# VHH binders against q9ft69r177to353: the designs that were tried, part 30

Target 1, 177 residues: q9ft69r177to353
Amino acid sequence: LSTWVAHKDCLVLAATGSGKSLCFQIPALLTGKVVVVISPLISLMHDQCLKLSRHKVSACFLGSGQLDNCIEEKAMQGMYQIIYVCPETVVRLIKPLQKLAKTHGIALFAIDEAHCVSKWGHDFRPHYRKLSVLRENFCASNLEFLEYDVPIMALTATATVNVQEDILESLHLSKET
Below, E stands for the ipSAE of ESMFold2; O stands for the ipSAE of OpenDDE; V2 stands for 0.75 times the mean of E and O plus 0.25 times the DockQ between their complexes.

## First folded at step 24 (VHH; framework vhh_7uia_1)

Design y6 (at its last look DockQ between E and O 0.90; V2 from the best seeds 0.74)
Fold by ESMFold2, look of step 24:
Structure y6 (fold): chain B 177 residues (1-177), chain A 121 residues (1-121)
Amino acid sequence: as target 1 above (177 residues)
Amino acid sequence: QLQLVETGGGLVKPGGSLRLSCVVSGFTFSSYNMAWVRQAPGKELEWVSSISPKGGRIYYRDSVQGRFTISTDNAKNTLYLQMSSLKPEDTAVYYCARYTKDWTKTMFDYWGQGTQVTVSS
Protein backbone atom coordinates (compact mmCIF):
# COMPACT_ATOMS: atom_id res chain seq x y z
CA LEU B 1 0.00 0.00 0.00
CA SER B 2 2.97 2.45 0.34
CA THR B 3 2.89 3.00 -3.43
CA TRP B 4 -0.40 4.95 -3.33
CA VAL B 5 1.15 7.38 -0.80
CA ALA B 6 4.01 7.94 -3.27
CA HIS B 7 1.53 8.64 -6.12
CA LYS B 8 2.75 5.76 -8.25
CA ASP B 9 1.05 3.15 -10.39
CA CYS B 10 1.13 -0.43 -9.19
CA LEU B 11 0.11 -3.97 -10.07
CA VAL B 12 -1.32 -5.96 -7.18
CA LEU B 13 -1.17 -9.76 -7.45
CA ALA B 14 -3.26 -11.39 -4.74
CA ALA B 15 -5.35 -14.53 -4.49
CA THR B 16 -9.10 -14.21 -4.80
CA GLY B 17 -10.57 -13.85 -1.34
CA SER B 18 -7.32 -12.55 0.16
CA GLY B 19 -8.76 -9.08 0.75
CA LYS B 20 -7.21 -7.33 -2.24
CA SER B 21 -10.16 -4.90 -2.28
CA LEU B 22 -8.70 -3.28 0.84
CA CYS B 23 -5.81 -2.05 -1.32
CA PHE B 24 -8.10 0.54 -2.92
CA GLN B 25 -10.68 0.92 -0.14
CA ILE B 26 -8.18 2.09 2.49
CA PRO B 27 -6.83 4.97 0.34
CA ALA B 28 -10.38 6.27 -0.12
CA LEU B 29 -11.00 6.26 3.62
CA LEU B 30 -7.63 7.76 4.56
CA THR B 31 -7.53 10.56 1.96
CA GLY B 32 -11.17 11.55 1.81
CA LYS B 33 -10.79 11.54 -1.97
CA VAL B 34 -12.86 9.43 -4.33
CA VAL B 35 -11.62 6.05 -5.54
CA VAL B 36 -12.94 4.86 -8.90
CA VAL B 37 -12.95 1.09 -9.38
CA ILE B 38 -13.34 -0.53 -12.79
CA SER B 39 -14.94 -3.98 -12.52
CA PRO B 40 -16.17 -6.42 -15.17
CA LEU B 41 -19.48 -7.77 -13.78
CA ILE B 42 -22.57 -6.25 -12.19
CA SER B 43 -22.75 -9.11 -9.68
CA LEU B 44 -19.22 -8.35 -8.47
CA MET B 45 -19.92 -4.63 -8.20
CA HIS B 46 -23.29 -5.18 -6.53
CA ASP B 47 -21.89 -7.53 -3.88
CA GLN B 48 -19.07 -5.08 -3.09
CA CYS B 49 -21.43 -2.13 -2.78
CA LEU B 50 -23.70 -4.17 -0.53
CA LYS B 51 -20.78 -5.14 1.71
CA LEU B 52 -19.52 -1.55 1.90
CA SER B 53 -23.03 -0.28 2.67
CA ARG B 54 -23.26 -2.60 5.66
CA HIS B 55 -19.93 -1.19 6.90
CA LYS B 56 -21.30 2.35 6.38
CA VAL B 57 -18.93 3.27 3.56
CA SER B 58 -20.69 5.24 0.82
CA ALA B 59 -20.36 3.44 -2.48
CA CYS B 60 -22.22 2.95 -5.73
CA PHE B 61 -21.88 1.22 -9.04
CA LEU B 62 -22.49 2.65 -12.52
CA GLY B 63 -23.30 0.67 -15.62
CA SER B 64 -26.01 -1.08 -17.57
CA GLY B 65 -27.16 -3.04 -14.48
CA GLN B 66 -27.97 0.07 -12.42
CA LEU B 67 -31.73 0.50 -11.97
CA ASP B 68 -31.60 4.00 -10.43
CA ASN B 69 -31.05 6.75 -13.00
CA CYS B 70 -30.04 9.35 -10.40
CA ILE B 71 -26.98 7.53 -9.04
CA GLU B 72 -24.62 8.66 -11.80
CA GLU B 73 -25.33 12.36 -11.24
CA LYS B 74 -24.81 12.00 -7.49
CA ALA B 75 -21.57 10.08 -8.03
CA MET B 76 -20.18 12.84 -10.27
CA GLN B 77 -21.08 15.39 -7.56
CA GLY B 78 -18.74 13.56 -5.16
CA MET B 79 -21.38 11.95 -2.94
CA TYR B 80 -19.76 8.49 -2.88
CA GLN B 81 -16.32 7.60 -1.56
CA ILE B 82 -16.00 4.57 -3.83
CA ILE B 83 -17.48 4.42 -7.33
CA TYR B 84 -17.55 1.05 -9.08
CA VAL B 85 -17.97 1.36 -12.84
CA CYS B 86 -18.00 -1.06 -15.73
CA PRO B 87 -15.33 -0.58 -18.40
CA GLU B 88 -17.63 0.63 -21.19
CA THR B 89 -19.21 3.23 -18.94
CA VAL B 90 -16.00 4.71 -17.55
CA VAL B 91 -14.87 5.65 -21.06
CA ARG B 92 -18.09 7.62 -21.55
CA LEU B 93 -17.56 9.41 -18.23
CA ILE B 94 -14.03 10.73 -18.76
CA LYS B 95 -15.06 14.41 -18.84
CA PRO B 96 -17.32 14.24 -15.74
CA LEU B 97 -14.55 12.34 -13.95
CA GLN B 98 -12.05 15.09 -14.77
CA LYS B 99 -14.44 17.55 -13.14
CA LEU B 100 -14.78 15.27 -10.13
CA ALA B 101 -10.99 15.11 -9.83
CA LYS B 102 -10.89 18.91 -9.76
CA THR B 103 -13.72 19.46 -7.28
CA HIS B 104 -13.22 16.53 -4.86
CA GLY B 105 -10.06 14.75 -5.88
CA ILE B 106 -9.58 11.23 -7.17
CA ALA B 107 -7.11 9.26 -5.05
CA LEU B 108 -6.63 6.53 -7.66
CA PHE B 109 -8.24 4.43 -10.35
CA ALA B 110 -8.40 0.76 -9.43
CA ILE B 111 -8.72 -1.68 -12.31
CA ASP B 112 -10.04 -4.83 -10.69
CA GLU B 113 -9.67 -8.15 -12.49
CA ALA B 114 -6.99 -6.50 -14.62
CA HIS B 115 -6.19 -9.78 -16.38
CA CYS B 116 -9.34 -9.08 -18.43
CA VAL B 117 -7.21 -6.73 -20.55
CA SER B 118 -5.09 -9.62 -21.82
CA LYS B 119 -6.00 -11.86 -24.72
CA TRP B 120 -3.55 -14.34 -23.15
CA GLY B 121 -5.59 -14.46 -19.94
CA HIS B 122 -8.48 -16.77 -19.08
CA ASP B 123 -11.12 -14.00 -19.08
CA PHE B 124 -10.47 -11.52 -21.87
CA ARG B 125 -12.91 -8.60 -22.10
CA PRO B 126 -12.46 -6.21 -25.04
CA HIS B 127 -13.67 -3.09 -23.20
CA TYR B 128 -10.74 -3.45 -20.80
CA ARG B 129 -8.33 -2.67 -23.68
CA LYS B 130 -9.80 0.83 -23.85
CA LEU B 131 -8.81 1.70 -20.27
CA SER B 132 -5.48 3.23 -21.34
CA VAL B 133 -7.49 6.45 -21.72
CA LEU B 134 -7.33 6.82 -17.94
CA ARG B 135 -3.59 7.49 -18.05
CA GLU B 136 -3.97 9.89 -20.96
CA ASN B 137 -6.77 11.90 -19.36
CA PHE B 138 -5.62 12.04 -15.74
CA CYS B 139 -1.98 13.02 -15.96
CA ALA B 140 -0.56 16.21 -14.47
CA SER B 141 0.75 17.34 -17.87
CA ASN B 142 -2.81 17.31 -19.22
CA LEU B 143 -4.70 18.70 -16.20
CA GLU B 144 -3.13 21.80 -14.68
CA PHE B 145 -4.90 21.42 -11.32
CA LEU B 146 -3.11 18.11 -10.65
CA GLU B 147 0.19 18.14 -8.79
CA TYR B 148 0.72 14.44 -9.65
CA ASP B 149 -0.74 11.95 -12.11
CA VAL B 150 -3.70 10.09 -10.67
CA PRO B 151 -2.29 6.65 -9.80
CA ILE B 152 -3.61 3.52 -11.48
CA MET B 153 -3.78 0.36 -9.39
CA ALA B 154 -4.29 -2.84 -11.36
CA LEU B 155 -5.44 -5.85 -9.34
CA THR B 156 -5.59 -9.49 -10.34
CA ALA B 157 -5.12 -12.98 -8.96
CA THR B 158 -3.26 -14.26 -12.04
CA ALA B 159 0.53 -14.39 -11.95
CA THR B 160 1.79 -15.33 -15.44
CA VAL B 161 4.55 -13.06 -16.69
CA ASN B 162 2.96 -12.63 -20.14
CA VAL B 163 -0.34 -11.51 -18.63
CA GLN B 164 1.46 -9.12 -16.26
CA GLU B 165 3.41 -7.55 -19.11
CA ASP B 166 0.26 -7.25 -21.23
CA ILE B 167 -1.48 -5.47 -18.34
CA LEU B 168 1.38 -2.98 -17.94
CA GLU B 169 1.69 -2.32 -21.66
CA SER B 170 -2.02 -2.15 -22.51
CA LEU B 171 -2.88 0.17 -19.64
CA HIS B 172 0.25 2.31 -20.07
CA LEU B 173 1.28 1.77 -16.45
CA SER B 174 4.56 2.80 -14.95
CA LYS B 175 6.60 -0.22 -13.85
CA GLU B 176 7.77 1.61 -10.73
CA THR B 177 6.50 0.40 -7.35
CA GLN A 1 -45.60 0.07 10.24
CA LEU A 2 -43.39 -0.46 7.21
CA GLN A 3 -43.03 -4.22 6.76
CA LEU A 4 -41.57 -6.84 4.44
CA VAL A 5 -42.61 -10.46 5.13
CA GLU A 6 -41.05 -13.40 3.29
CA THR A 7 -42.72 -16.79 3.01
CA GLY A 8 -42.32 -19.94 0.92
CA GLY A 9 -39.01 -21.31 2.15
CA GLY A 10 -38.44 -24.92 3.05
CA LEU A 11 -36.56 -28.14 2.45
CA VAL A 12 -36.37 -29.44 -1.12
CA LYS A 13 -34.35 -32.04 -2.95
CA PRO A 14 -31.87 -31.05 -5.66
CA GLY A 15 -33.71 -30.27 -8.88
CA GLY A 16 -36.80 -29.16 -6.98
CA SER A 17 -38.71 -25.92 -7.07
CA LEU A 18 -39.91 -23.31 -4.57
CA ARG A 19 -41.64 -19.98 -4.87
CA LEU A 20 -40.75 -17.29 -2.38
CA SER A 21 -43.17 -14.45 -1.66
CA CYS A 22 -42.53 -11.10 -0.01
CA VAL A 23 -45.60 -9.14 1.04
CA VAL A 24 -44.91 -5.45 1.62
CA SER A 25 -46.83 -2.76 3.43
CA GLY A 26 -46.31 0.83 4.56
CA PHE A 27 -44.91 2.32 1.33
CA THR A 28 -45.80 2.84 -2.32
CA PHE A 29 -44.60 -0.54 -3.61
CA SER A 30 -44.61 0.49 -7.28
CA SER A 31 -42.16 3.36 -6.63
CA TYR A 32 -39.13 1.34 -5.51
CA ASN A 33 -36.62 -1.02 -6.98
CA MET A 34 -36.63 -4.33 -5.12
CA ALA A 35 -34.19 -7.19 -4.72
CA TRP A 36 -33.68 -10.68 -3.40
CA VAL A 37 -30.48 -11.13 -1.39
CA ARG A 38 -29.31 -14.37 0.20
CA GLN A 39 -26.84 -15.48 2.84
CA ALA A 40 -25.50 -18.99 3.29
CA PRO A 41 -24.26 -19.91 6.80
CA GLY A 42 -20.92 -18.25 7.47
CA LYS A 43 -20.89 -16.46 4.12
CA GLU A 44 -21.31 -12.87 2.99
CA LEU A 45 -24.59 -11.48 1.71
CA GLU A 46 -25.02 -12.21 -1.98
CA TRP A 47 -27.25 -10.32 -4.39
CA VAL A 48 -29.56 -12.64 -6.33
CA SER A 49 -31.91 -10.57 -8.46
CA SER A 50 -33.34 -7.09 -8.89
CA ILE A 51 -36.52 -5.73 -10.43
CA SER A 52 -37.69 -2.22 -11.25
CA PRO A 53 -41.20 -0.95 -10.53
CA LYS A 54 -43.76 -2.75 -12.72
CA GLY A 55 -41.09 -5.18 -13.90
CA GLY A 56 -39.62 -3.15 -16.77
CA ARG A 57 -36.02 -4.02 -15.94
CA ILE A 58 -34.84 -7.26 -14.37
CA TYR A 59 -31.33 -8.49 -13.57
CA TYR A 60 -30.04 -11.80 -12.25
CA ARG A 61 -26.79 -13.06 -10.80
CA ASP A 62 -25.17 -15.31 -13.42
CA SER A 63 -25.37 -18.44 -11.25
CA VAL A 64 -29.18 -18.23 -11.08
CA GLN A 65 -29.91 -16.94 -14.59
CA GLY A 66 -32.34 -19.26 -16.32
CA ARG A 67 -33.34 -21.03 -13.08
CA PHE A 68 -34.86 -18.20 -11.04
CA THR A 69 -37.56 -15.73 -12.06
CA ILE A 70 -38.26 -12.51 -10.16
CA SER A 71 -41.67 -10.87 -10.53
CA THR A 72 -44.13 -8.54 -8.82
CA ASP A 73 -47.86 -8.28 -8.33
CA ASN A 74 -48.42 -4.61 -7.59
CA ALA A 75 -52.09 -5.12 -6.77
CA LYS A 76 -51.08 -7.42 -3.91
CA ASN A 77 -47.88 -5.52 -2.98
CA THR A 78 -45.99 -8.76 -3.39
CA LEU A 79 -42.54 -9.60 -4.73
CA TYR A 80 -41.89 -13.17 -5.91
CA LEU A 81 -38.89 -15.36 -6.60
CA GLN A 82 -39.69 -18.54 -8.50
CA MET A 83 -36.80 -20.96 -8.01
CA SER A 84 -36.37 -24.01 -10.22
CA SER A 85 -33.62 -26.60 -10.72
CA LEU A 86 -32.43 -25.95 -7.19
CA LYS A 87 -28.90 -26.95 -6.23
CA PRO A 88 -27.28 -27.48 -2.82
CA GLU A 89 -25.35 -24.24 -3.45
CA ASP A 90 -28.65 -22.35 -3.34
CA THR A 91 -29.07 -23.21 0.37
CA ALA A 92 -29.37 -19.91 2.23
CA VAL A 93 -31.64 -17.52 4.05
CA TYR A 94 -33.37 -15.43 1.36
CA TYR A 95 -34.28 -11.83 2.10
CA CYS A 96 -36.37 -9.39 0.16
CA ALA A 97 -35.00 -5.88 0.34
CA ARG A 98 -35.94 -2.40 -0.84
CA TYR A 99 -33.34 -0.22 -2.54
CA THR A 100 -33.04 3.30 -1.20
CA LYS A 101 -33.35 6.14 -3.69
CA ASP A 102 -30.08 7.53 -2.30
CA TRP A 103 -27.20 5.09 -1.73
CA THR A 104 -25.08 7.62 0.20
CA LYS A 105 -26.13 6.23 3.61
CA THR A 106 -27.26 2.74 2.72
CA MET A 107 -28.06 0.70 -0.37
CA PHE A 108 -31.08 -1.10 1.12
CA ASP A 109 -33.15 0.61 3.80
CA TYR A 110 -35.67 -2.17 4.60
CA TRP A 111 -35.21 -5.91 4.83
CA GLY A 112 -37.55 -8.76 5.55
CA GLN A 113 -36.90 -11.30 8.31
CA GLY A 114 -35.70 -13.86 5.80
CA THR A 115 -36.95 -17.31 4.84
CA GLN A 116 -34.77 -20.42 4.93
CA VAL A 117 -34.23 -22.44 1.77
CA THR A 118 -32.46 -25.77 2.20
CA VAL A 119 -31.54 -27.94 -0.77
CA SER A 120 -30.46 -31.39 0.39
CA SER A 121 -30.64 -34.99 -0.66
Scores: ipSAE 0.491, ipTM 0.786, lowest interface PAE 1.9, mean pLDDT 81
Fold by OpenDDE, look of step 24:
Structure y6 (fold): chain B 177 residues (1-177), chain A 121 residues (1-121)
Amino acid sequence: as target 1 above (177 residues)
Amino acid sequence: QLQLVETGGGLVKPGGSLRLSCVVSGFTFSSYNMAWVRQAPGKELEWVSSISPKGGRIYYRDSVQGRFTISTDNAKNTLYLQMSSLKPEDTAVYYCARYTKDWTKTMFDYWGQGTQVTVSS
């Protein structure tokens, strides 16, 4: 959280069930800005939205598995505090997300199961290799209305040193991460 | 007076089958997305399956994919969950749930009372 406050990218290593989700939920609650969470599985996104609903946090998930066709538009209008998306969906929504960042603000991009970017990991997912578009498209150098780069938080329960390095490199996270 | 009533739960051995039913009343069944969710003892609620009003879009949790089948009968205002090849880890209370039209407040706005499914040797 300290790194987020400093508008810096970070890699969070936390065991399953450790409450790592709080790391990206708190920013949404504190700032009133939107947190976008990249997640690999429809079931995970669904479960998280279900959980958040019980805590009175407005959340939705976009992409395959979402049956309500109106939610994407509402999400891009800033109606939800937390937006879960799969990697392929977030890539598709780069332009709408930039507008969201301008009009409402995005506090954080959280990449859950970040180890999926690495072929050295146990769960490699090719679409995760495209997520560098987040750093490339949400930086102060590219978006003049941004005072700071939108922080990116990568989260994983397990990662070898090689996997960690691959996460940092693949996602184009700051060298200070 | 909106109501969802689940039935069909019970005790089965591993590898067995059950068919859950959810009878809906008090709203137009065909106008809403529906889902099955479940909760095992000491665990969080987890989504199991969802179906669009016309039945054209269906999704499953990975762990139940190929074993469970969600379906609807609009004429009967009934949601079904055919479960096959049941495993002990499928043991849970199963709920029928209606997706809300307003996700800013909740994901599901109405639930049934649930039906117990126990898979044990």
Scores: ipSAE 0.883, ipTM 0.947, lowest interface PAE 0.5, mean pLDDT 93
ESMFold2 (binder alone), look of step 24: mean pLDDT 80; pTM 0.813

